# VH-VL binders against COMM domain-containing protein 3 (commd3): the designs that were tried, part 11

Target 1, 195 residues: COMM domain-containing protein 3 (commd3), of Dictyostelium discoideum (Social amoeba) (q54qk4)
Amino acid sequence: MNLSEDVLKGIETLSDEKLINDSVFKHIIDTCFLVILKKKTESDLFDNKAVSSVDTIALKQTFSAFIVFILESMKINYDQSSISDLLEEHKLSSSRIDFISNYFKEYRVAIRKHLSVTNFHFPHIIDVNWRLDLFMKSNAVEKLNTPVYLINLTTEQEENVKGKVQFAATLDQLQDLVFKLRDAQKQIERSSIKS

## First folded at step 23 (VH-VL)

Design BB4 (from M04 with light chain K94S)
Fold by OpenDDE, last read:
Structure BB4 (fold): chain C 195 residues (1-195), chain A 118 residues (1-118), chain B 107 residues (1-107)
Amino acid sequence: as target 1 above (195 residues)
Amino acid sequence: QMQLVQSGAEVKKPGASVKLSCKASGYTFTTYYMHWVRQAPGQRLEWMGEINPSRGRTNYNEKFKSRVTITVDKSASTAYMELSSLRSEDTAVYYCARWSFDYAFDIWGQGTLVTVSS
Amino acid sequence: NFMLTQPPSVSVSPGKTARITCRGDNIGDKNVHWYQQRPGQAPVLVMYYNSDRPSGIPERFSGSNSGNTATLTISGVEAGDEADYYCQVWDKSSDYVFGTGTKVTVL
């Protein structure tokens, strides 16, 4: 199985019992599987108070990495022994390997079914453009009293596979989004300096 | 054809040990967990334990953990189950079974009768 | 401990439909597998993940799982269907759990 170094690092992070205690570990694993199955959202990762002891960026990176691991494993129909071996190679304890293996036992088929109808990838934003919509469509005029910005995100999932995400936002909504993104940027920068 | 072939019937006295074998063929032995399941006469199937043949990692039913040992010989594509301190209640047909992530216990051995009697 | 309960026996006439139930707390949230065991033989997988049939198993075999009950349905029952049937689940607390078994008799 060809996993990126980032994914492997994420898996290895799960082996660090000092950083990721058992409660947090179980929560991460549970949340990953359920997010893939659309039963939970990424925000649910932070619903457990136990995660407060973990650096937020590290937590998110580990979460994302493990999601990719699950999806890639299921995409190639990775067998139980191979999954176990991979986890062992990345120094997970027997108990944690068993825990993860059990989740695969339970959710493997469901995940594969989802993969058959949807593709789970983490696309990258490669371009952003925007315009002000001054001409409100008749259907929107009744609902919106403020100018709306149309934002276009160009995304890339795979090499030469581009996607587009379009959304509308009021000035306030856009400001909120920018604020959140800046916050994320700041946190990432801080994390990189500490590492 | 994928198959599991088990060793022959055993007769043991109480307190003795028995070691059964299960030879796999027709598939990659190290890619699937091997399990042992027993069935006493007229009773339900009872899971005993599992092993990852790749590295020999095992999990056991707590009921048997102190008495059961599951091992593998990868070169022979063979799994083993040793049960010690045998009791009359251990009289049963013992099965090895492959677990598939996709198909549960999809391949079973023919079973081995173990009789424990004084 | 997680428990699976099955009726001890089900009698059915040839050509009729047999329904074998497997009860467990919130079993509908689990994946249920079914095994057929003829006298003196090893178990054979006949249904996996609630409703999927292995290759070689006739279409007259079907499975469902909801609430507290999983059901294996055998339509157009034949003499060869006479066997013991076991449901099975994996449970975090009990590992691999088999049902009590149901003897299906074809009258």
Scores: ipSAE 0.420, ipTM 0.743, lowest interface PAE 1.7, mean pLDDT 90
Fold by OpenDDE, fold request of step 24:
Structure BB4 (fold): chain C 195 residues (1-195), chain A 118 residues (1-118), chain B 107 residues (1-107)
Amino acid sequence: as target 1 above (195 residues)
Amino acid sequence: QMQLVQSGAEVKKPGASVKLSCKASGYTFTTYYMHWVRQAPGQRLEWMGEINPSRGRTNYNEKFKSRVTITVDKSASTAYMELSSLRSEDTAVYYCARWSFDYAFDIWGQGTLVTVSS
Amino acid sequence: NFMLTQPPSVSVSPGKTARITCRGDNIGDKNVHWYQQRPGQAPVLVMYYNSDRPSGIPERFSGSNSGNTATLTISGVEAGDEADYYCQVWDKSSDYVFGTGTKVTVL
């Protein structure tokens, strides 16, 4: 299975019993599976007091990494032995491997069902185009004379498989989006420094 | 055809050891955990332990942990179960069974009768 | 220890419906599997993940699981259905657990 280095590092983080104690570990694993099954949300990750001992960024990275691991594993219908082997290669203890394996035993079918109806694969944004559209009041459609930006995102899911996402946004909405993206970038940078 | 073929019946004395074999065919041996389950006469099925054939990692029922050893020979696609310090209560049919994430215990061996008697 | 309790026996006339129960605390939150064992034979998986049928198992076999009881239902019972039936779950405290078994007799 071809997992990114970041995902693998996240998995390996789960092997660090000093950073992630058993209580936190179990909570992370439980939450990951239940989030995928839409029984919990990411916010539930922070509902356990035990997680307060872990750096928030590290926790989120580990969480995200493991989510990807679960999803990718289920996508290819990864077998129990292979899952166990991968986890062992990334230095997880037998106890933790068994714990994870047990969750796969219980939730594998359900997760695969979800994968069949829900897309968890997000394409990469590789290009952005925009244009300003000035809607003129036409007699045929009560169009509000509000300038709107039409945003076109070019995405790539697989090699040479490109898609497009289009949406409209006002200037204010666009500014808000940019702000949020910048914030996300800062968080990523922070994560990179800690890695 | 996927199948598990077990070794033949065994008769042992109390205190002795028995080693059973389970040969897998028709599927990738190292892909699925192999389990051993026994059934005493007129009794329910009882899980004994499991092994990941790829790396030989095992888990045992605590009841048997001190006496049972599960191993594999990957080259022969064969799993083994050795039970030591046999007692009369160990008289049972012993099954190997494959566990599938998708289908639970979906493939079973034909069973091996182990009789422990003085 | 997690325990699964089944009725020792169920008698049913041909063509009628047999219901085999498997009781366990909050078993409805678990995945229950069922095995058929004919006399002198190895167990055969007849139901997995509560209600899914393996290939080759007739549609007259169905499974449900809720609350504290899982049920294997065999409609239109045939003579060949006479066997012992075992429910099975995985439990964190007890690992792989089998039920006490139910002998289904076709009258």
Scores: ipSAE 0.510, ipTM 0.789, lowest interface PAE 1.3, mean pLDDT 90
Fold by ESMFold2, last read:
Parts: sequence; structure tokens; C-alpha cells
Structure BB4 (fold): chain C 195 residues (1-195), chain A 118 residues (1-118), chain B 107 residues (1-107)
Amino acid sequence: as target 1 above (195 residues)
Amino acid sequence: QMQLVQSGAEVKKPGASVKLSCKASGYTFTTYYMHWVRQAPGQRLEWMGEINPSRGRTNYNEKFKSRVTITVDKSASTAYMELSSLRSEDTAVYYCARWSFDYAFDIWGQGTLVTVSS
Amino acid sequence: NFMLTQPPSVSVSPGKTARITCRGDNIGDKNVHWYQQRPGQAPVLVMYYNSDRPSGIPERFSGSNSGNTATLTISGVEAGDEADYYCQVWDKSSDYVFGTGTKVTVL
């Protein structure tokens, strides 16, 4: 499986049982699978008291990484042993591996059918806006202000179907995103020329 | 052609052990969990346990876990199931079966009859 | 313990429809798989994920699942459909659970 370093880091974060306790872990996994099926939205990730102790940016990064993992594993037709081995290699416990495997048992075919219906109707970005804001981390003994850009993408999946994608990034993360998008653009240009 | 071929019938006395084999061909052995399922005469199918053939981790039905051991030989694409302390109620046909996330138990071995009699 | 209960037998005339039920608490929230077992043979998958048909299984086989009941339906029943039929689910608390089995007899 060819996963980026950022995706693998996000998957390995799910192994840290002190940072991500079992309640948070179960919520992340459940939300990842159900968002792909359009039964939940990204906002449902944050609508849980258990996740309030986890940094919002870290939570979104882990969530996004695991969605990529689910989709890529289905693209290359990984089954239970291959998925279990990869998760074990990245330090997940047997109980967490089994929990993830159970979600594949429940939802793998539903996701495959859903993707077959929508695989040619990927949303494209038609508008972007942003604002600089502060993330205030509340703790019993400390208050922290972190400058973060809130990015809103307006998407269009079909002529009359519009959506919004919202995410948060620090200046460093936004600069990294811009550089990665430029690199992806160069890769597409090279592939199109060869084609 | 995907296939699971099991070892031949066994006759055992109470208190003995039996070890059955299941050889896979036609697919990548280490991608799918392998399972053992038994069927006593005239009864329903009963799940016994599973193994990840790549790394050897097992999960057992609580009913059998004190007496069952599932193992693999990756180089031979073969799974094994050993059942110890046999009783007459262990007389059954024992199947190996592959579980696929996409297709459930889509491949079954032909079955191995184990008869436990005094 | 998650339990799956099936009627012990169903009799049907050739060309008619056999309906084989599988009952369990909220089974409609589960993915139900069906296996055909002819005398002296291993089980064969005939339906998976409630209503999907494996390659080589005729279109006259269909499946449904809602509430507390899943159903395997065989329309235009033929003599070759005479067999035992088992439903099966995976369940978080009970793992792999098989139904009690239904003998389909074609008269």
C-alpha cells in the first residue's frame, strides 16, 4: 500500500492510548466510516464530549488520514490479514485492530457500492475563502492562543449540488499545503504530457 | 481455481487429540483470515476459531478455547487445527473456510470427518 | 448470545416459490449471508450481504432483510434446489453465528 508519511503518522496516532482513549478511538473510527457513506458529516467528529480533550487540528488530521486509509485499502483490494498486518506494524493494539476489522465487516460492501454510484461525480472547488482566527485551548491551569487559518472551500459535485469543506491550518501547515498542491500540479502536467 | 483441500477422516478414542490440515491454492494465502467450523450429525454449523495466516494471531470461540489450537505453515499455504481431550460429542465434520470482507465465507474445504468412539 | 432461528423445513412444489426465513433480534441491522448444503457436501454461498448474489447463482434466488427477519427467496423452484439452507451473520458480541437450518423439500 502506498501511503504518504503524513497519512501513516495519522494512523499511528490512533495507537497512542493516552492521547486517544478508547471512547475517542471508537468515535473516530465510527465517524470515518459513516462520513464516507454520507450518514454523518465532518461536524459530527467534534460533536462529542469525549473528543473535547483532543486538539482540534490533531483530531482532524487523524480523521482525514484514516479516511484515506479506508479508501486506499479498498482501491488495492486489501482484506483482513493485510489490513491487520499494516495496523500492527504501526503499533495498534490487537483490540483496536479487531475494532477496525469489525467496521470493515459491517461497512466494506456498503462503501464499495456507494463509491461505484458516485465515482465519476467528485466535487470540484469553485470558491475559496479564509479568515485568521485564534484557537483558545482551555485547561484548568492554562490559557493558550494559537493563530490558525480557517479555510472554507465551496464545492460543486453536480450542476445544482453545492457543498462546503472547512478545515483549519497554521501558517506553516498552509504553506506546506500550497507547496504540496504545486507539486501535485507538476505531477499531473507530466502525466498528461506522457498521455 | 481457488481451493481448500483438507486431510482425510480420523477415528479417535476419547481423551486423544486430533490435528487436521487445510491446504489453500489459487489465491494469496496470507491476505485472508482462515477459519474452522464444525458440524455434528444433523446439527447446525458451529464456528470454532480463526487465524491471521500472515502473523499467526488467533481468536477462538470460548466454548473451544481450552482445547483448540489453530496454526499455519505459510511456506506450505496450509492451516492446521488441533482439538485435544476429545469426547464423543466432538464427532463431527470439520471444515476450513476462508472469510472475505467482500464475500463472507466464500471458499470451503470439503470437510474432514472425525469420529470419537470408545 | 445472538441467536438465529429458522423453520426446520419448507415444502414447495416445482415452479413455485420457497421462502426461507431467518429470525434474530434486530437482524435488519446485520449483514445476512446464506449457504446451501446438499447431502454429503460442503456449504456453498448462495447469497451475501442480505441481497447480493454470487457469480453462478441464478437470478431466481433473492434475499431481503428488515426488522427481525431475513428471507431467502427461491422462485421457480427446481428439484436441484432441494438442500439444507443456513443463514449466517457476524455479530460484535457472538462473532460468527449460523442459523438452525431449513430443509427445503421439492415435492
Scores: ipSAE 0.758, ipTM 0.899, lowest interface PAE 1.0, mean pLDDT 86
Fold by ESMFold2, fold request of step 24:
Structure BB4 (fold): chain C 195 residues (1-195), chain A 118 residues (1-118), chain B 107 residues (1-107)
Amino acid sequence: as target 1 above (195 residues)
Amino acid sequence: QMQLVQSGAEVKKPGASVKLSCKASGYTFTTYYMHWVRQAPGQRLEWMGEINPSRGRTNYNEKFKSRVTITVDKSASTAYMELSSLRSEDTAVYYCARWSFDYAFDIWGQGTLVTVSS
Amino acid sequence: NFMLTQPPSVSVSPGKTARITCRGDNIGDKNVHWYQQRPGQAPVLVMYYNSDRPSGIPERFSGSNSGNTATLTISGVEAGDEADYYCQVWDKSSDYVFGTGTKVTVL
């Protein structure tokens, strides 16, 4: 599968048992799967005492990366060995790999059914709003303000149903997104000129 | 087409070991976990353990953990199960089965009868 | 230990409906899979994820799962449906658990 370096980095963060203890790890995995199923929201990620020990930017980056991982693995029909091998290559322990595998056993088919409904109607982006925000972790030693762009996409589906997509990105992630969107636009323009 | 072909029936004495094979064909052997499941005569199915055939990592049912060993030969697309210290209650049909996240145990071997008697 | 219990047998006349139950504590929160095993043969998947039917399994097979009971339903029962049927779940504490099995007899 094609995962960006940022996504792979976010997955590897799940292997750092000193930064992401087991309680935090289980909460991240649970929230990722349930957000895809629309049973939870991103705010549920932060409404847990266990995650308060983790930098907010790192938490959001890991959460977003793992959602991308889930969706991409579903798209290419990765099964248990393929998923386990990838996670092991990125340093996750056997117990954490098994925990993730168990969520796929529980939710794989439910997510696939949810995605089949979404595939029937692809929303169009009709507006983009963004805000630069400052996230800091309260501690006596660290004063680092890490700028994060909060992106709000207003969408509209074929039936004129309006939606909202919100996500957070660092400057590097936003630059990568912009480059990928520009490349996709150029590829579409090249394809549409054929005769 | 996709299939799992198991080794032939075995007759063993108590205290011996048995090693069964399960050859996969028609699908990518290293993508799916392989499992061993047994069934004593007239009884329910009982899960014994699993292996990631790509990397060889195993998980066993605690009931069998001290006596069962599951291995693979990737180049032969073959899984093996060895059960040691056989007892008469180990008389059963032993199945290999593939687990799919999408389809559960969707492919089963034909079964191998192991008979343990003196 | 997560346990699955099934009635040991169900008798049904040809053309009628067989209902095979699988009981477990809060089984409605789990994904239930069903296997048919004919005499001397390996199990065959006939239902997965509670209510999804594999390719090649007739539409007269259906499944449901709620509360403490999952049910495999075979409508229009034929002689060829005579077999043992096992439910199965994956459970975090007990891993792969099979039910006690139900013999369906067509009389």
Scores: ipSAE 0.742, ipTM 0.892, lowest interface PAE 1.0, mean pLDDT 87

Design BB4 (from M04 with light chain K94S)
Fold by ESMFold2, fold request of step 24:
Parts: sequence; C-alpha cells; structure tokens
Structure BB4 (fold): chain C 195 residues (1-195), chain A 118 residues (1-118), chain B 107 residues (1-107)
Amino acid sequence: as target 1 above (195 residues)
Amino acid sequence: QMQLVQSGAEVKKPGASVKLSCKASGYTFTTYYMHWVRQAPGQRLEWMGEINPSRGRTNYNEKFKSRVTITVDKSASTAYMELSSLRSEDTAVYYCARWSFDYAFDIWGQGTLVTVSS
Amino acid sequence: NFMLTQPPSVSVSPGKTARITCRGDNIGDKNVHWYQQRPGQAPVLVMYYNSDRPSGIPERFSGSNSGNTATLTISGVEAGDEADYYCQVWDKSSDYVFGTGTKVTVL
C-alpha cells in the first residue's frame, strides 16, 4: 500500500516467468541494486544479450518500478518478512523472492550509506529534458494506457564535471517522486544535521 | 525492551524429540525472519533454519532438514523449533535469533540447553 | 561450502590492542558480522557489515575486511572484553556461516 498502482504492476511483471526468464530476472535485480550504488548505469540493463528478447518498454518500466520499490522499502524500514510478503502478494515465486531477499542482505547497508553520503555531495541539476512515450501493448501491464515519461537530468558537480541521470516514470510515479523529494527535503531541514 | 525469551532446559533420551519455544516482545514479530542456531559444547555456532513468521515459509540447513521443523504462533508472537530422532551429538544450547537486513543477528534468546543422554 | 577460520586464542595485556582475524576465501566480498559471547551467555552483536558498531559498543571496537581476512580490533582492552568472539557471514551457497571462534584472554 505504500507504492503506487503503476509501481506495483511493474513489480508484478517480475512474476511472469515466460516473459522474464530467470537469466533476465537476475540481471534486472542485479542492475537495479548496482545502479543505486552508482556501480552500474541504466545502459548496462540494455547492453546485456539476455534481455534483447524482452520488450524494451516493459523492461524499462519493470526496472524503474523495482528501483522505486528498493528505495521505498528502505525509507519505511521494511525488513525481510515485509518484503517477502509484498512480493508474494504480487505473485513472485519463492525462488525469486529469496533471490531478491539475498540482494537486500548483501546491499541494504551499502545503499543506506551511499544515500547518506549523497546528501553531503549532491550534484547540481542544471537541465531537465523529457519526452512522453505511450504504450498500448504490454504482456505484463494488461490494459495500461498510462503515459510514460523518459526523463534525463543533466547534472554538474564542481569544475564543469557533467553527468546524466536518466529514468522512465509514469505520471503517478513522477508525482510520487516529487512528493517524496519534498518530504525528504523537509525532514533534512527539520533535523538541521550539520556534520 | 526487545526480547526473545526461550523455554527451559530439556533432558531427553536418544530417539526422542524436543520442541523449544521462543517468545518475542518489544517489536513487530511478523516483520523479521526468526532463526534457530545451536552451539554444542566447545563448538562454534551452527545455523539450523529460518521462518517467515508472517506466512510460515521456512528454509533449513541441509544438515538438519530431515529432522527439524520450525513453526510459529503469530497470535502469541512465539516461534517453535522441533528436533526429532535425537542423538547424543544433539546435546547443545539452542538459540533463537532475529535477523535484520540492517543489523544482522541483533537480538538473541537466552538459549535453551538440551541434553541427550542414555 | 564456505568456511570461516579464526585463531583459537588471543592473549592481550590490559590497555593494549587485540586483533581477532577471520579467514575465508574472498571474504572481502562478504559482509562480516562479529559477536561477543561471555561464558554461559548468549552472543551479543559487536560489529556488523564489516565496520559498523551497534549502539552501546564503544569506539575502541573497530572492524575491517579485505582480501581473505576480516579483522575485529579492540583497542584499549579491558578485563570486561574477555570473551569468545565469532565472525559470521551470509553466503548464497552455505547460508549463515559462523567462524571457529577466538577466546580473548586479558592478562
């Protein structure tokens, strides 16, 4: 209940073992965790031969949804039973739930530390570029007519070091992201943590 | 105030079974996997198995899988471990412990001594 | 099967530094947790995820992990630190694995 319907539908796509075979599934999960840690980029998701057989929009929607899932589960301190229960509610097999749980065992604390450091060394967003894509056909997202935004943030760290942050989101996901960014900003300001 | 309180010491004959309890308090029982770990005299700690207390799904160490059964009573916030076909090598202190993704095994029960002798 | 080996004993004088090692193949790729166990008592978490201290554990406890060796370091050792210490990892093939244990003796 803490996730939008579109995010939950994107997660449920991971349960479709005919669309997302085990090799593709493992690649998606690995890439989601490592992208958050800045050890991989979104291009690593698409440059793997195993994923070439999967519809690109479905792949990107599922990837984006799972990243949101990871971050939201950490915000509310979901632990193993809560995560397992949610994934089971959305039809993931026990083997896939265990695989995801093992990634949390391995990377949960590293991600929390990374997010803490990011609060001190935040790249400045200097440009926003987006385009609206529509999709009417998706094996995993039955009658979904929700527009998908492909968002590219251009960032700058000191001394003209440019970077890019790219992701796909539905309107609901964007609204939720904006709400959560405002809430996170308010929590940081209230704490007034100096160092 | 977070606690795991275990049942008292047991003395058993070879071939019997034992069922130990572990009552949780001070945290939400159904959020964290519960584990059983044993320690034979002078030996290392040895993981036996785990349970999702919300839905009852278990995973066991292959060494014990044929003899161990872990269950829960959600309404009592209590986990149980039953070990069957006991032998003298099963003499050990048995612990329940909570695993947290953030803090590893951060809460342990006080331990239950099970003695198996003829 | 993943194995963790520790020295059986470490002796240290009060105020000095104890170093407790935990060896395993590529253990540096794992998250290592450490437990203190006093005689007749349950284990107590003293270090998790290689180098993080739980609330209530003094700063003189620190941890490191690289290559094939993880180390729990106790500086300024006190008599109250005398206990058995176990390292532990989660491993995808062996699940939860504990080390052989190290008895720290404060002389």
Scores: ipSAE 0.762, ipTM 0.904, lowest interface PAE 1.0, mean pLDDT 86
Fold by ESMFold2, fold request of step 24:
Structure BB4 (fold): chain C 195 residues (1-195), chain A 118 residues (1-118), chain B 107 residues (1-107)
Amino acid sequence: as target 1 above (195 residues)
Amino acid sequence: QMQLVQSGAEVKKPGASVKLSCKASGYTFTTYYMHWVRQAPGQRLEWMGEINPSRGRTNYNEKFKSRVTITVDKSASTAYMELSSLRSEDTAVYYCARWSFDYAFDIWGQGTLVTVSS
Amino acid sequence: NFMLTQPPSVSVSPGKTARITCRGDNIGDKNVHWYQQRPGQAPVLVMYYNSDRPSGIPERFSGSNSGNTATLTISGVEAGDEADYYCQVWDKSSDYVFGTGTKVTVL
């Protein structure tokens, strides 16, 4: 799996039990899986009194990083040992690794089916808005000044059917996304000329 | 072709221990958890425990936790299950099985009969 | 502790439909997997995540799960379908739980 350092740092933040207690941890994991399934939204991340103890930027960055982790692990068919090993390498406890593994046991196939349906009916991006924000925290783990881009994509799946996709990303995450999209386009073009 | 090949049948006396092996081939051994499941004659399947073969971390069914030990030899792509303090009710066929997040228990070993009798 | 209960046996005539039930409290909220076990053989996965078929399993096998009952349905039953069938879930409190098993006989 090739994850950026910023994504890996966001995942490792989930190991800091002083910054992210178990109640907050469980809420983040639950929200990540259910947002992918369109059963929750990013605003649900903040609709929990326990999260008030966590810096808003740290919360958003960790949330975004874990969504990327879920999606990437599914694309490369990482299974339980590979996921567990990566999470252990980034210092998550056995209890937290098991909690995450249980969500994959519950939701992995549902998410794969959800993504497969959307692969046949991709909405087109018709507008992009973004805002730069700064991430700062003071804790036992790390203090950072890291730019975070809050991205809004306006989509249109068919005439007059509009949607919105919103996420937070670091510059490195955006560059990685753009690179992967360009690489996917090149692979499609190469497949077409070999026909 | 993906396979799990288990060690041969065992006959043991009460109070003894047994150690069974399960050799994997045809897939990357260290990417999937390995499980042990037993089946007493005429009874349902019963989960005993699991191991992350990459790092050796285990989780056990509470019923067996004091008597079962699951280990791996990564270089041989082989998992082991040791059951101690055997009783006559431990007479069963013991299976190893791979769990996949995508396909559940999709690969099973052929089973190993363990008979515990005085 | 989460429990899965199946009828001990189901008899069905060749070409007819066998329905194998698996009962558990709110099992409709869980992912149910099904295994076929022929005499003297290891279990074989025949259905996973309620309704998905593994490659090599005929379309006459189907699955459903709602409320307190999951069902494996075998239409056009053949003699080769005679076996024991086990449902299975993963549960937070009980981990990997197997049903009591159903012997399908084709008469």
Scores: ipSAE 0.761, ipTM 0.900, lowest interface PAE 1.0, mean pLDDT 86
Fold by OpenDDE, last read:
Structure BB4 (fold): chain C 195 residues (1-195), chain A 118 residues (1-118), chain B 107 residues (1-107)
Amino acid sequence: as target 1 above (195 residues)
Amino acid sequence: QMQLVQSGAEVKKPGASVKLSCKASGYTFTTYYMHWVRQAPGQRLEWMGEINPSRGRTNYNEKFKSRVTITVDKSASTAYMELSSLRSEDTAVYYCARWSFDYAFDIWGQGTLVTVSS
Amino acid sequence: NFMLTQPPSVSVSPGKTARITCRGDNIGDKNVHWYQQRPGQAPVLVMYYNSDRPSGIPERFSGSNSGNTATLTISGVEAGDEADYYCQVWDKSSDYVFGTGTKVTVL
């Protein structure tokens, strides 16, 4: 699994028993999993007095990094041994690896289910609206009097957080887009069959 | 067919040790944690410990930590549990069980009765 | 230490519904698994992750988990359902924890 340097650094931070004592470590891990499952919020990370001994920025970075690690691991359905090996490679103690492993054992199914319905990285398209503009004058001679489709995508990243993407496309451009989307769809279908 | 087959019944004296075996078949032995769970007569199931067969890493119930040792022979797809300093209270049926990421303890051995008596 | 408490026994007539409860602090935030153990036999998984049913387990079995109580429900109880039932969770402080067990008797 390819993780960013920042994520890996965050994981390594968890190996530092001087910086992150056992109490803080357990709290970070617990909070990460429960935040992903929407049982807790990031603010809960700071509710434990034990974390007061850790630099706030370092704590946040470590927290964020480990969240990414969990999500990426579950996205690809990373196996038990691989997770353990990765953590070992980044110098976590056996005790801490076991602790993390147990959390994966407990929550991986729930996290994967959650990931199936929620994309943490990209918003989802929830609505499409389009209209044809027949009167668009293009400064490009080649596109003069070519009908243009105006397309509005409504996106949603989180509940009640909506975005909008607007773009214009000629018939040819739209056909190309549809083709590519169909291709993507077919690939997804094929992947589903292999699963 | 996935299954766990355990060794036969044991009769031991107090202070002795017992070593039970659990042979796995029908699945990749090293992919799943192996656990030992016991049940005294008329009592509830009690978790004793686990092992990651791929790495040999173990975790034990604190109650048994000083007396229990769980090991594996990967080549034989077999897990072992040794319990030392046996007491009459250790009389129980001992189960090995596989932990699945998706299905919890989805496969159990048939159980091994260990009787500790003077 | 995390503890799971079950009623010692539940009696039910054939064709009726049995409900087996498993109580624990904030158990609703955990994943609860259920095992059936017939007399003289090893436990068998009958419910996992609160409400998921393993292959081979009839639809008569269902599970729920909320608040401080998880429940295994057996509708249309049959004679073969007579067994001990155990709930189970994992807890960060107690590792793997089994309930006290419930004996279901079919009258």
Scores: ipSAE 0.019, ipTM 0.571, lowest interface PAE 6.8, mean pLDDT 88
Fold by OpenDDE, look of step 23:
Structure BB4 (fold): chain C 195 residues (1-195), chain A 118 residues (1-118), chain B 107 residues (1-107)
Amino acid sequence: as target 1 above (195 residues)
Amino acid sequence: QMQLVQSGAEVKKPGASVKLSCKASGYTFTTYYMHWVRQAPGQRLEWMGEINPSRGRTNYNEKFKSRVTITVDKSASTAYMELSSLRSEDTAVYYCARWSFDYAFDIWGQGTLVTVSS
Amino acid sequence: NFMLTQPPSVSVSPGKTARITCRGDNIGDKNVHWYQQRPGQAPVLVMYYNSDRPSGIPERFSGSNSGNTATLTISGVEAGDEADYYCQVWDKSSDYVFGTGTKVTVL
């Protein structure tokens, strides 16, 4: 399973017993599974007094990383042995692995069912390329002879299942897209700094 | 063909220990948990414990935790179960079984009869 | 602490339908698996994830799970279906739990 470095780092954070004590650990795991199943919200992560001992940013990052881990694992129907091996490789204790494994035993079917009907199956962008077409006549573009950018996104939904998303954009449209993406990025950064 | 082949029948006295083997073939041994399940005569199946062959990690039924040890030899694709301090009540057929994705035992050994008698 | 209860026996005539029940508290929220065990043989998986059939298991075998009862249904029962049947679940408190078993007799 191909997990991002950030996700793996988040998993490793769960192995740090000094940073994440047992109480906080259990709470994070419980909350992650229940949030995925829409039984809790992200705000519930902060409802436990035990989490006050942990840096808020670290907590959020760890939480998000583990959510991704759960979802990706269940998307490909990862077997429990493989899950355990991955967790052990990232230095989680046997006790913590057992705890996580028990949650998978209990909730994996529900999570997989949920995945089948929810938007968690969004593909990940793994590559971007672009070219400029100066002569592209699009019926949708009222102005003839405007340069159009052709953007190709390579996406991955499952291991070795690649998709492509292609779209055209004028300079103005592209600038708008970039602006919105930068805005999103800034929002993430702000949320990280304030927390 | 995927299969589990177990060691032969055992006769033991009370207080003794028994070690059974289960050899796996036809699949990647380290990918799936191996379990031990026993069945006393005329009784239901009873789960004893499991092992992750890749890491050697084990979980046991609390009933047997003090007496049972499950191990593996990865090079031989073989799982072992040792039960100590045997009692007459331990007389049973012992099965090894592979655990599948959906927590089902999809492959079973042929079983090993262990008889404990004075 | 989690328990699965099955009827001790079910008798059925050839060609008829046998229904084997497995009862447990909120068992409908769990994944139930079923095993067939013929005399002197190891158990064989005949149903997993409540209603999925392993390869090689006839379509006349079906499973359902709701509320407090899971059911294995065998339609068109044949002489070869005579066996003990066990339901099985995983539970946080009890780990892997097997039912009490049901002996199906073909008359």
Scores: ipSAE 0.077, ipTM 0.667, lowest interface PAE 3.4, mean pLDDT 89

